# Ledger of designs, part 28: VHH binders against Mucin-19 (Muc19)

Target 1, 175 residues: Mucin-19 (Muc19), of Mus musculus (Mouse) (q6pze0r851to1025)
Amino acid sequence: STCHVYGEGHFRTFDGESYSFDGLCQYTFLEDYCGQENGTFRILIESVPCCENGLTCSRKVIVTFQDQNIILQDGKVTAVQTAESTDCRERSANLYSIHTVGLYLIVKLLNGIILIWDKYTKVSVILDPSWQNKVCGLCGNNNGDLKDDFTTRHSSVAAGALEFANSWKTSQECS
Short names: E, the ipSAE of ESMFold2; O, the ipSAE of OpenDDE; V2, 0.75 times the mean of E and O plus 0.25 times the DockQ between their complexes.

## First folded at step 15 (VHH; framework vhh_7b18_3)

Design n05 (from m08 with F107Y; at its last look DockQ between E and O 0.95; V2 from the best seeds 0.75)
Fold by OpenDDE, look of step 15:
Order: sequence, then C-alpha cells, then structure tokens
Structure n05 (fold): chain B 175 residues (1-175), chain A 120 residues (1-120)
Amino acid sequence: as target 1 above (175 residues)
Amino acid sequence: QVQLVETGGGLVQPGGSLRLSCAASGFDFSSNDMGWARQVPGKGLEWVSYITSGYSTKYQDSVKGRFTISRDNAKSTVYLQMNSLKPEDTAVYYCVAGEYIWDNSGYDYWGQGTQVTVSS
C-alpha cells in the first residue's frame, strides 16, 4: 500500500482517504510508535516555502530508523548516526539503500519501507503488507478502513483534516 | 475515457518558438506526473521533459535551457514552451501521463501526438 503527499498539502492515506492540509510545522508522516515507547521508525515531514512566494516548493523529510537519521532536503540525502547508536558504520550500510531514478530519490529501509521523493513536494511511502494496522501518522493507520484514517496522536478519530493533521505536529508550540 | 489532446504543433523556422498544450481528462490529473515525449519517424520514442505532481521538472539534455514544462491543475493542462527551436527538434510530440515518470518509463497514458517541424 502507498501513501503520498504532493503540492500544497494534498494527501492520500494508505487506505485511500484523500484530504488537504497545508501546515508550516513539522509533522509525523508515518511511524510505528503510535503512543508506545517501543517504536522502530519515524518519518517526519516539513513544508519548505518558496523564496519568491508563499507556496510550498519542497518538503524536508527526516527518517529515523534504528541508529540512523536520514535527512532529505535541498535535493540531497544526508545520513547521520544518532547519539544513541552503539553500532559502527558497517551496520548502517545494511539498514538502508539509496537510489536515484530520474527525478526521484528512493530510500529503501531494511524493515520493508520504501520512501520516494521527487526532491520537491511529492513524498510517497510504500509499505509491505506486514505493516498492516501497525502504523500511524498523517498517512493513516493502514488497517483497510477509511472511516478511521483520521486517527489522531491521542488515539481518537478527528472530525476533519485540520484537527487530524494538527494532532500530528511534533511540537504543539508550533502554530 | 482517458484522453490526452495535444495542440500547438506546426511548422516554424529555426530559432523560432512554439507552445504545446495538452488537455487531459478521465483521470486524476493533479496526482499524476505529466510530460512530453517525441518520436522521429523510424526512430524510437524519447522523453523530452516531465513534471511531477510535486512540480519537480526534468529535461533531456538536448532541450535544456530551451524548453520549459509547466502545468495548470485547475485546467488539467500541461504545457511545453519550446524556444530556440532547431531542425533536430522535428518530431511528433506526445503528451504522456503516469503515476511516476522515470525518464523513458512510467507512461500509463499518451496522446495521439502533434507534429512539430523546424525547417528553413
């Protein structure tokens, strides 16, 4: 299943729900923590406005996976080992792979998650079937039910896209 | 029911300009990548330019600096502004669409094509 965002905040969840939201904060696009402490990955997104106007020209993506932080910004990928890591760089080489095909940067994680970025506003995530009903965030919960795609960070179902998206801000101080 | 209709082709002198338009219908235009490919008779199809649903653009090396691709989601139309045209640009130009365009792949749909002829 695939989730994606493009343009001025047009989203399609894994379960196929479509909504629009254009916030300027950092948001949890996808994670498996979902209120628990034993998560294994987190994908964050930030809209980057154009310099010449107020439109969104790109999206910054931050992937946290095990001891790696993978940052997608300015058309580039940067990988940084986290301070919590006790592993060497050799392990990092087996945790993910990066490919460029056409305009797209593709990050394949060992856990079966594929991230596709056009280096601008289009961000897609492809999940293995094994991730069914095991994720949360702006991409929804991937449980095959459109009705509860707006499940918030607090495990409630939001009435609308704005409430839903705001619940997934990484900082509530951001408005 | 999917349609891609190209317009704007024609005959032009070297150094001239043309603007191609492609009106799309029958699919979610805004979520798809749009682009242009061209074919010379007896030769293979080659990608010219495409623009993602995220508004990222790519150009074939031979047209960089001369061609500009753009899209209007409200009109479900993709454009190709072609400046400084050369005889080598003579071809049938096809409007193409796909969920993901990967240079010469990812064409889920294409139009009937419009003839562009650059000749003195």
Scores: ipSAE 0.844, ipTM 0.923, lowest interface PAE 0.5, mean pLDDT 93
Fold by ESMFold2, look of step 15:
Structure n05 (fold): chain B 175 residues (1-175), chain A 120 residues (1-120)
Amino acid sequence: as target 1 above (175 residues)
Amino acid sequence: QVQLVETGGGLVQPGGSLRLSCAASGFDFSSNDMGWARQVPGKGLEWVSYITSGYSTKYQDSVKGRFTISRDNAKSTVYLQMNSLKPEDTAVYYCVAGEYIWDNSGYDYWGQGTQVTVSS
């Protein structure tokens, strides 16, 4: 299953729903918390506008997975562990791996999630089948049913993309 | 049926310019990576340039600074502006498309090709 965002906020969910949403806040792209406290990961996205133009020039992606924060920003990838330490690369590689193929950066997590980024606005997430019906966020719920792909953070089904996408904003202080 | 139709090829003198266009139909253009590959006489097929659905671009070293790729999603068209052309740029140029283009792979769809000849 694959979810994409590209350009000025053009989304395609795991279940094939396409919508456009051009928000300037931070949003939950994908997570397994889904209204509970016992999740294992989050993937957050932000649109980064062009300086003067206001059009989307890139995206910042933040992955939390175990005690790692993996940040995709400005064409680069960095990882920060909760504690300040100079950890060996082998310890980080036990949780994820990073590859470059052509212009794409690929982050593979041990939990079966693959993140693909073109270093600009195109962000894709690929799930192995074990994640079916276990995720939520802007990518939908991956349950094979288009009828409930606009399920909000509060478990209601929105009538349209705007209500759905804004429910996944991580801070209500952002407008 | 997917169609990629190239135009803008031809004969040009060294130092000249050409603009290739590729009109696309039969697939979701805006969500696909688009690009150009070329078949150089006596050499294999090689990638030239590509642009992702996210507007990230890459160029072969031999064309960097001389060629510019762009796309117009409203017209379902990708362009290759080719400046400062050299005899070694002589090739059949193919428009290519795919979900992910990985330099020399990921070409799900191909055009018929257009001849570019750079000579006196």
Scores: ipSAE 0.516, ipTM 0.799, lowest interface PAE 1.9, mean pLDDT 86
ESMFold2 (binder alone), look of step 15: mean pLDDT 84; pTM 0.847

Design n06 (from m08 with S30N N32Y; at its last look DockQ between E and O 0.90; V2 from the best seeds 0.00; counts 0 for: pae E 2.4 > 2)
Fold by ESMFold2, look of step 15:
Structure n06 (fold): chain B 175 residues (1-175), chain A 120 residues (1-120)
Amino acid sequence: as target 1 above (175 residues)
Amino acid sequence: QVQLVETGGGLVQPGGSLRLSCAASGFDFNSYDMGWARQVPGKGLEWVSYITSGYSTKYQDSVKGRFTISRDNAKSTVYLQMNSLKPEDTAVYYCVAGEYIWDNSGFDYWGQGTQVTVSS
């Protein structure tokens, strides 16, 4: 299944729900924590404005996966290991691979997640079928049911996109 | 029921300009990548330019600086402004669409093509 965002915050969830939201904070695009402490990854997204009026010129994407912190920004990707406490972690077991095809920069994670970025405003995620009903965030819950795609961070179903999307803000200090 | 309808082709002299238009219907244009490919006599099919739903653009090196791709999502239309045309640009130009257009693949839908001829 595929989720994407493009332009001025136009989203399509894994289950096919389309909505618009272009907040200026950092938001959870998808994660497997979903209100618990035992998750394995997060993908966070920020809109990068062109001007002080908040129009979107680009997006920054931050992937946290095991010990890796992969950042998509300024047309390029960088990776930083988030912990350096053991001698045998230098390769990190080939946890991801990075490819370029045409305009697209593609990050494949070992856990079955593929992230696709056009180096500008379009960000897409493709999930392996094993992730069905195991994720949450701006991309929805990937359970095949449109009726609960607007499930908030607090496990309630919002009536509209604005309440849903604002619940996925990662810092309450951002206004 | 997907349709891509090209207009704007024709005969021009070297150095002239043409603007190709492609009107799209039957799919969610705003979320699709759009582009142009051309069938060059004797050389086969090649990509010319594409523009993602995210507004990222790419041009074949031989047309950079001369051709400009743009899209108008409100009209579901993609354009190719072709300036400083050369005889080598003579081809049938096809509008193409896909969820993800890679350089030479990802074309889910094709237009009927429009002939562009550049000759004295």
Scores: ipSAE 0.425, ipTM 0.747, lowest interface PAE 2.4, mean pLDDT 85
Fold by OpenDDE, look of step 15:
Order: C-alpha cells, then sequence, then structure tokens
Structure n06 (fold): chain B 175 residues (1-175), chain A 120 residues (1-120)
C-alpha cells in the first residue's frame, strides 16, 4: 500500500482517504510508535516555502530508523548517527539503501518501508503487507478501513482534516 | 476515458519558438507526473521533459536551457515552451502521463502526438 503527499498539501492515505492540509510546522507523516514507547521508525515532513511567492516549493523529510537519521533536504540526502549508536558505519550499511532514478530519490529501509521523494513536494511511502494496522500519522493507520484514517495522535478520530493534521504536529508550540 | 490532446505544433525556422499544450482528461491530473516525449520516424522514443505532481522538473540534456515544462492543474494542462529550436528537434511530440515517470519509463498514457518541424 502507498501513501503520498504532493503540491500544497494533497494527501492520500494508505487506505485511500484523500484530504488537503497546508501546514507550516513539522508533522509525523508515518510512524509505528502510535502512543507507545517501543516504536522502531518515524518519518517527519516539513513544508519548505518558496522565497518568492510563499508557496510550498519542497518538503523536508526526516527518517529515524534504528540509530540512523536520514534527512532529505535541498535535493540531497544526509545520514546522521544518533547518540545511541555505537558503530554507525557498520550498521548503516545494512539498515537502508539509497537510489536515484530520474528525479526521484528512493530510500529503502530494511524493515520493508520504501520512501520516494521527487526532491520537491512529492513524498510517497510504500509499505509491505506486514505493516498492516501497525502505523499511524498523516498517512493513516493502514488497517483497510477508510473511516478511521483520521485517527489522531491521541487515538481519537478527528472530524476533519485540519484537526487530524494538527494532532500530528511534533511541537504544539508551532502554529 | 483517458485523453491527452496535444496542440501547438507546426513548422518553424531555426532559432524560432513554439509552445506545446496538452489538455488532459479522464484521470486525476493533479496526482500524476506529466511529460513530453518525441520520436523521429524510424527512431526510438526519446523523453524530452517531465514534471512531477510535486513540480519537480527534468530535461533531456539536448534541450536544457531551451525548453521549459510547466503545468496548470486548474486547467489539467501541461505545457512545453520550446525556444531556440534546432533542426534536430524535428519530431512528433507526444504528451505522456504516469503516476511516476522514470525518464524513458513510467508512461501510462499517451497522446496522439503533434508534429514539430524545424527547417529553414
Amino acid sequence: as target 1 above (175 residues)
Amino acid sequence: QVQLVETGGGLVQPGGSLRLSCAASGFDFNSYDMGWARQVPGKGLEWVSYITSGYSTKYQDSVKGRFTISRDNAKSTVYLQMNSLKPEDTAVYYCVAGEYIWDNSGFDYWGQGTQVTVSS
């Protein structure tokens, strides 16, 4: 199943819900924490406005997986070791792979998650079937039910896209 | 039904300009990558330029600096501004669409094509 965002915040969840949201904060695009402490990955997104017209020109993506932080920004990828890592170089080689095909930067994680970025506003995530009903965030919960895709960070179902998206801000100070 | 209708082709002198338009219908235009490919009779298809649904653009090396691709989602139209045209740009130009375009692959839909002829 695939989730994607493009343009000025057009989203399609794994379960097929479509909605629009234009926020300027950092949001949880996808994670498996879902209110628990034992998560294994997190994908964050931030809109980057154009200097000329204020429209969204790109999206910054931050992938946290194991002891690695993978940052997609300014058409580039940067990998940063977390403080908990003891041997970053050896672990990183087996945790993910990066490929460039056409305009797209593709990050394949060992856990069966594929991230596709056009180096601008289009971000897609592909999950293998093993992730069914095990994720949360702006991409929904991937449980096959479109009706509960707007499950918030607080495990409630939001009435609309704005409430849903705002619940997935990484900082409540951002408005 | 899916339709891609190209317009704007024609005959132009070297150094001249043309603007191609492709009106799309029958699919979610806004979520698709759009692009242009060209073919010379007897030769293979060559991608020219494409623009993602995220507004990222790519150009074939032979047209960089001369061609500009753009899209208008409100009109479900993709454009190709072709400046400083050369005789080697002569070809049938096809509008193409794909959920993801990967250079010479990923084309799900094709237009009928429009003839561009650059000749003195």
Scores: ipSAE 0.849, ipTM 0.924, lowest interface PAE 0.5, mean pLDDT 93
ESMFold2 (binder alone), look of step 15: mean pLDDT 84; pTM 0.854

Design n07 (from m08 with G106A; at its last look DockQ between E and O 0.94; V2 from the best seeds 0.00; counts 0 for: pae E 3.3 > 2)
Fold by OpenDDE, look of step 15:
Structure n07 (fold): chain B 175 residues (1-175), chain A 120 residues (1-120)
Amino acid sequence: as target 1 above (175 residues)
Amino acid sequence: QVQLVETGGGLVQPGGSLRLSCAASGFDFSSNDMGWARQVPGKGLEWVSYITSGYSTKYQDSVKGRFTISRDNAKSTVYLQMNSLKPEDTAVYYCVAGEYIWDNSAFDYWGQGTQVTVSS
């Protein structure tokens, strides 16, 4: 299943729900923490406005996977080992792979998650079937039910896209 | 039911300009990548330019600096502004669409094509 965002905040969840939201904060696009402490990955997104106007020209993506932070911004990818990591760089080489095809930068994680970025506003995530009903965030919960795609960070179902998206801000101080 | 209809082709002198338009229908235009390919008689299809649903653009090296691709989601239309045209640009130009357009890859949809002829 695939989730994606493009343009001025047009989203399609894994379960196929479509909505629009254009916030300027950092949001949890996808994670498996979902209120628990034992998560294994987190994908964050930030809209980057154009310099010449107020439109969204790009999206910054931050992938946290095990001891790696993978940052997608300015058309480039940067990988940084986290301070919490006790592993060596050699392990990092087996955790993910990066490919460039056409305009797209593709990050394949060992856990079966594929991230596709056009280096601008289009961000897609492809999940293995094994991730069914094991994720949360702006991409929804991937449980095959459209009705509860707007499940918030607080495990409630939001009435609308704005409430839903705002619940997934990484900082409540951001407005 | 998917349709891609190209317009704007024609005959132009070297150094001239043309603007191609492609009106799309029958699919979610805004979520798809759009682009242009061209074919010279007796030769294979080659990609010219494409624009992602995220508004990222790419051009073939031979047209960089001369061609500009753009899209209008409200009109479900993709454009190709062609400046400084050369005889080598003579071809049938096809509007193409796909969820993801990759270099030198097959496209999900294509139009009937419009003839562009650059000749003195």
Scores: ipSAE 0.826, ipTM 0.914, lowest interface PAE 0.6, mean pLDDT 92
Fold by ESMFold2, look of step 15:
Structure n07 (fold): chain B 175 residues (1-175), chain A 120 residues (1-120)
Amino acid sequence: as target 1 above (175 residues)
Amino acid sequence: QVQLVETGGGLVQPGGSLRLSCAASGFDFSSNDMGWARQVPGKGLEWVSYITSGYSTKYQDSVKGRFTISRDNAKSTVYLQMNSLKPEDTAVYYCVAGEYIWDNSAFDYWGQGTQVTVSS
C-alpha cells in the first residue's frame, strides 16, 4: 500500500483517502507508536519554504529507526546516529539502503518500509503487508477502511482534514 | 477514459522556438508525473524531459539548457518550451504520463503526438 504527499500539501492515505493540508509545522507522516511508548520508527515531515517566502519548495523528511536519524533534505540523504548508541556503527548500512533512480531518491528500511522522494515536494511511502493495522499519522492507519482514516493522535475520528492533520503536529508551540 | 492531446507543433527554422502544450483528462493529473518523448526519424524513440507531481525536473543532455518543461495543475496541462531549435530536434513529440516516471521505466499513458520539423 502507498501513501503520498506532493505539491501544496496534497495527501493520499494508504487506504485511498485524499485531502489537502499545507501546514508549516513538523507533522508525523507515519509511525508505529500510535499512543504507545514501544514503537520502532517515526517518519516526520516538514514543508520547506523557498527563500522567496511562503511557498513550499521542498520537504524535509526525518526518519527515526532504531539508533538512526535519517534525514532527507536539500536533495540528499544523511544518517546521524543517536548519542545513546555508538555501537554497531558498521551495521548501520544493514539497517537501510539508499538508491537513486532518475530524479527519485529511494530509502529502503530493513523493517519493510520504502520511502520515495523526488528531491522536491513529492514524498511517498510504501508498506509491505506486515504493517496492516499497525501504523498511524497523516498517512492514515492502513486498515482498509476509509471511515476512520481521519483518526487523530488521540484516537478520535475528526470531521475534516484540518482537525485530523493538526492533531499530528509534533510541537504545540508551532502555529 | 484517459486522453493526452498535444498542440503547438509545426515547421520552424533553425534557431527558432516552439511551445508544445498537452491537455490531459481522464486521470488524476496533479498526482502523476508528466513528460515528453519524441520519435526521431531513423533513430527511434527517446525521452526528452519529465516533471514529477512534486515539480522535480529532468532533461536529456541534448536538450538541456534549450528546453524547459512546466506544468499547470489547475489547467491539467504540461508544456515544453523549445528554444534554439536544431534540425536534429525534428521529431514527433509525445506527451506521456505515469505515477512514477523513471529513467528506465515505461510510461503508462501516451498522447497522439505532434510533429515538429526544423528545416530551412
Scores: ipSAE 0.321, ipTM 0.703, lowest interface PAE 3.3, mean pLDDT 84
ESMFold2 (binder alone), look of step 15: mean pLDDT 84; pTM 0.851

## First folded at step 16 (VHH; framework vhh_7b18_3)

Design o01 (from n03 with F107Y; at its last look DockQ between E and O 0.96; V2 from the best seeds 0.78)
Fold by OpenDDE, look of step 16:
Structure o01 (fold): chain B 175 residues (1-175), chain A 120 residues (1-120)
Amino acid sequence: as target 1 above (175 residues)
Amino acid sequence: QVQLVETGGGLVQPGGSLRLSCAASGFDFSSNDMGWARQVPGKGLEWVSYITSGYSTKYQDSVKGRFTISRDNAKSTVYLQMNSLKPEDTAVYYCVAGEYIWDDSGYDYWGQGTQVTVSS
């Protein structure tokens, strides 16, 4: 299943729900923590305006997986290891791979998650079937039910897109 | 049913300009990548330019600086502004669409094509 965001905040969840939201904060696009402490990955997104009128022309993506932070920004990818290692290069090679195909930067994680970025506003995540009903965030919960796609960070179902999206801000101080 | 309808082709002199339009219907236009490919009779298909649903653009080296691709989601239309046309640009131009376009691949949908002829 595939979740994606593009343009000025057009989202399609894994279950196929479409909504629009274009906040200026950092949001949890996808994670498996879902209110628990023992998560394994987190994907954050931020809209980057490029003009004074507030038009979103890019999205910054931060992927946290194991001891790696992968940052997609300004058409580039950077990786930072969060834990001390004697051989950072070797460890990174085993956890993820990065490919460029056409305009797209593709990040393949060892856990079966594929991230696709057009280096602008289009961000897609592809999950293998093993991730069914194991994720949360702006991409929904991937359980096959459209009715509960707007499950908030607080495990409630939001009435609308704004409430839903705002619940997934990484900081409540951001408005 | 999916439809891609190209317009704007024709005969122009070298150095002239054309603006191709492709009106799309039958699929979610805004979420798909859109592009243009061209084919000379007896030759293979060549990708020209595409624009992602995220508004990232790419151009074939031979048309860089001369062609500009754009899209209007409200009109479900993709455009190709072709300036400084050369005889080598003579071809049938096809509008293409796909979830992800990867240069010469990823085309899920095709138009019927429009003839562009550059000749003195």
Scores: ipSAE 0.873, ipTM 0.937, lowest interface PAE 0.5, mean pLDDT 93
Fold by ESMFold2, look of step 16:
Structure o01 (fold): chain B 175 residues (1-175), chain A 120 residues (1-120)
Amino acid sequence: as target 1 above (175 residues)
Amino acid sequence: QVQLVETGGGLVQPGGSLRLSCAASGFDFSSNDMGWARQVPGKGLEWVSYITSGYSTKYQDSVKGRFTISRDNAKSTVYLQMNSLKPEDTAVYYCVAGEYIWDDSGYDYWGQGTQVTVSS
């Protein structure tokens, strides 16, 4: 299953729901926490505007996986260890890999999640079927049912995309 | 019923300019990568340029700085502005589309082609 965002905040969820949302905060694109503290990863996104005129120039992507922060920004990927470890850089190389194919930059995580970025506004996440019913966020819940694809952070089903997407904002300080 | 229709080809002198247009229908244009490939006489098919649904662009080295790709999602149209044309640019130019274009692959849809001839 594949989830996309591109352009001025045009989303397609894993289950095929399409909606538009171009908020200026940081949002959870995808995670497996889903209201619990025992998750294993988060993928966060931010729209980066041109000259603050409301047009999106690029997207910043932050991947938290185990003790790694992987940041996609300014056409580049950087990785930062978030916890002290004697094996940090060697283990980090075994936890994920970074490739380029054409203009696309691809991050493959050890858990089978693939992130594809065109270095501008197009961000895609690919999950194999084993992730069915295990994720949440702006990409929906990957359960094959469009009726509950707008499930908010608080487990309610929103009537529209705006309420749904704003519930996935990561900071109350942003509006 | 996917259709990609190229226009703007023709005969032009070296150093001249042409603008190719590709009108698309029958698929979700705004979510697809769009591009141009060309069949050069005596050579194989080669990719020329493409633009992602996210507006990222790439150009083959031989055309970089001379050609400009753009898209108008409201009109479902991709353009290729070709400046400083050389005889080596003589080819049939095809509009191409796909969910992901990986330089010379990922072309799910093809146009019928338009002839560009650069000669005196």
Scores: ipSAE 0.578, ipTM 0.820, lowest interface PAE 1.6, mean pLDDT 86
ESMFold2 (binder alone), look of step 16: mean pLDDT 83; pTM 0.837

Design o02 (from o01 with S105A; at its last look DockQ between E and O 0.96; V2 from the best seeds 0.00; counts 0 for: pae E 2.3 > 2)
Fold by ESMFold2, look of step 16:
Structure o02 (fold): chain B 175 residues (1-175), chain A 120 residues (1-120)
Amino acid sequence: as target 1 above (175 residues)
Amino acid sequence: QVQLVETGGGLVQPGGSLRLSCAASGFDFSSNDMGWARQVPGKGLEWVSYITSGYSTKYQDSVKGRFTISRDNAKSTVYLQMNSLKPEDTAVYYCVAGEYIWDDAGYDYWGQGTQVTVSS
């Protein structure tokens, strides 16, 4: 199962729904919380506009997984440890791996999630089958059913992409 | 049926310019990476440049600063502007496409090629 975003906010969900959304806030690309407190990860995404013309020039990706905040920005990956670990070896111990192939930066998480980024606007996430029906966000719910792919953060099915995508903003303060 | 059709090749003097075009059909152009490879006489096949569906671009060192790749998703066309051409650029140039292209890999689809000859 693969989800993509590229260009000016062109999305293809895990279940194959395509839509366009060019919001300028931070949004949940994918998470396993889905209205509960017992999730294990979040992947957040932001469009970064060009200074002089407002078009999307790149994307920032923020991954929360275990005690790590892994940030994909400006062509690089930076891991930011939360303040709960005192041993730097423990912070780096096999939580993720990073590969660069041509333009692509690939982050593999221990939980079976693979992120692929072209260092610009194209972000992909690949899930192994164990994540079926366990995720939510801009990538849809990965349940194999296109009819409910526009399920909002509040568990309603939106009629269109704009309502659906805006429900996944991480802050109501952004417009 | 997937088709990649290159045009714009020909004979040009050293220091001249050519613009290659590749018209694509039979697949989702806007979601695919596009690129150019070339077969140089007496040498192997080598990648030249590619542009992702996210508009990220990369160039082989030998053409950097002289060649520019671009794409027009509305026309399903990728271009290679080739300036300051050298005899070493003489080759058959192939348009390539794939879901993920990196350097000389990920070429799911190939054009038939167009000849570029740089000679006095």
Scores: ipSAE 0.446, ipTM 0.758, lowest interface PAE 2.3, mean pLDDT 85
Fold by OpenDDE, look of step 16:
Structure o02 (fold): chain B 175 residues (1-175), chain A 120 residues (1-120)
Amino acid sequence: as target 1 above (175 residues)
Amino acid sequence: QVQLVETGGGLVQPGGSLRLSCAASGFDFSSNDMGWARQVPGKGLEWVSYITSGYSTKYQDSVKGRFTISRDNAKSTVYLQMNSLKPEDTAVYYCVAGEYIWDDAGYDYWGQGTQVTVSS
């Protein structure tokens, strides 16, 4: 199952719902926390405008997985360890892999999640079947039902894309 | 049914310009990567340029600085502006589409092709 965002905020959820939204805040693209404290990963996205007219030219992606932060920005990938460890390099090497194929930067996480970035506005996430009904965010809940794809951060179903997307802002102070 | 229809090919002199168009239908154009490949008779397929659904672009080294790829999602059309054409650019140009295109791979759909001939 694949979730996409591309261009000026065109989304396709894992369940196949399409909607448009192009906010300027940071949003939860995908996570498994879903209102609980014991999550294992989080993918955040931010639109980066490049034109004076507000056209989105790129997207910044932040992947938090275990003790690693993987940042996709400005056509590059950087990794920052969040926890102090005496064996940092050995641990990180087993948690994820990074590959470049053509224009695409591909991040493969140990948990079976694949992130694909064209170093511009296209971001895709591929989940294996084991993640069914275990995720939330702008990508939906991956439960096979389009009717509840707009499940908000508050576990309610939004009436529209704007309400849905706004619920997944990482900070409510951002407008 | 999926259709990719190329137009704009023809005969030009060296140094001339052509603009290829590819009208797409039968699939979600905006979410797919679009591109151009070319083939000389008796030779293999060569990727020319592609543009992702995120509007990232890549060009074959031989056409960098001379060709420009663009897309219009509202018209479901991808374009290839070809300037400073050379005899070596003579080939059948194919419009290609795919969920993910990377150089000479990822082509899910093909057009019938349009002939481009550069000759004095």
Scores: ipSAE 0.874, ipTM 0.938, lowest interface PAE 0.5, mean pLDDT 93
ESMFold2 (binder alone), look of step 16: mean pLDDT 84; pTM 0.854

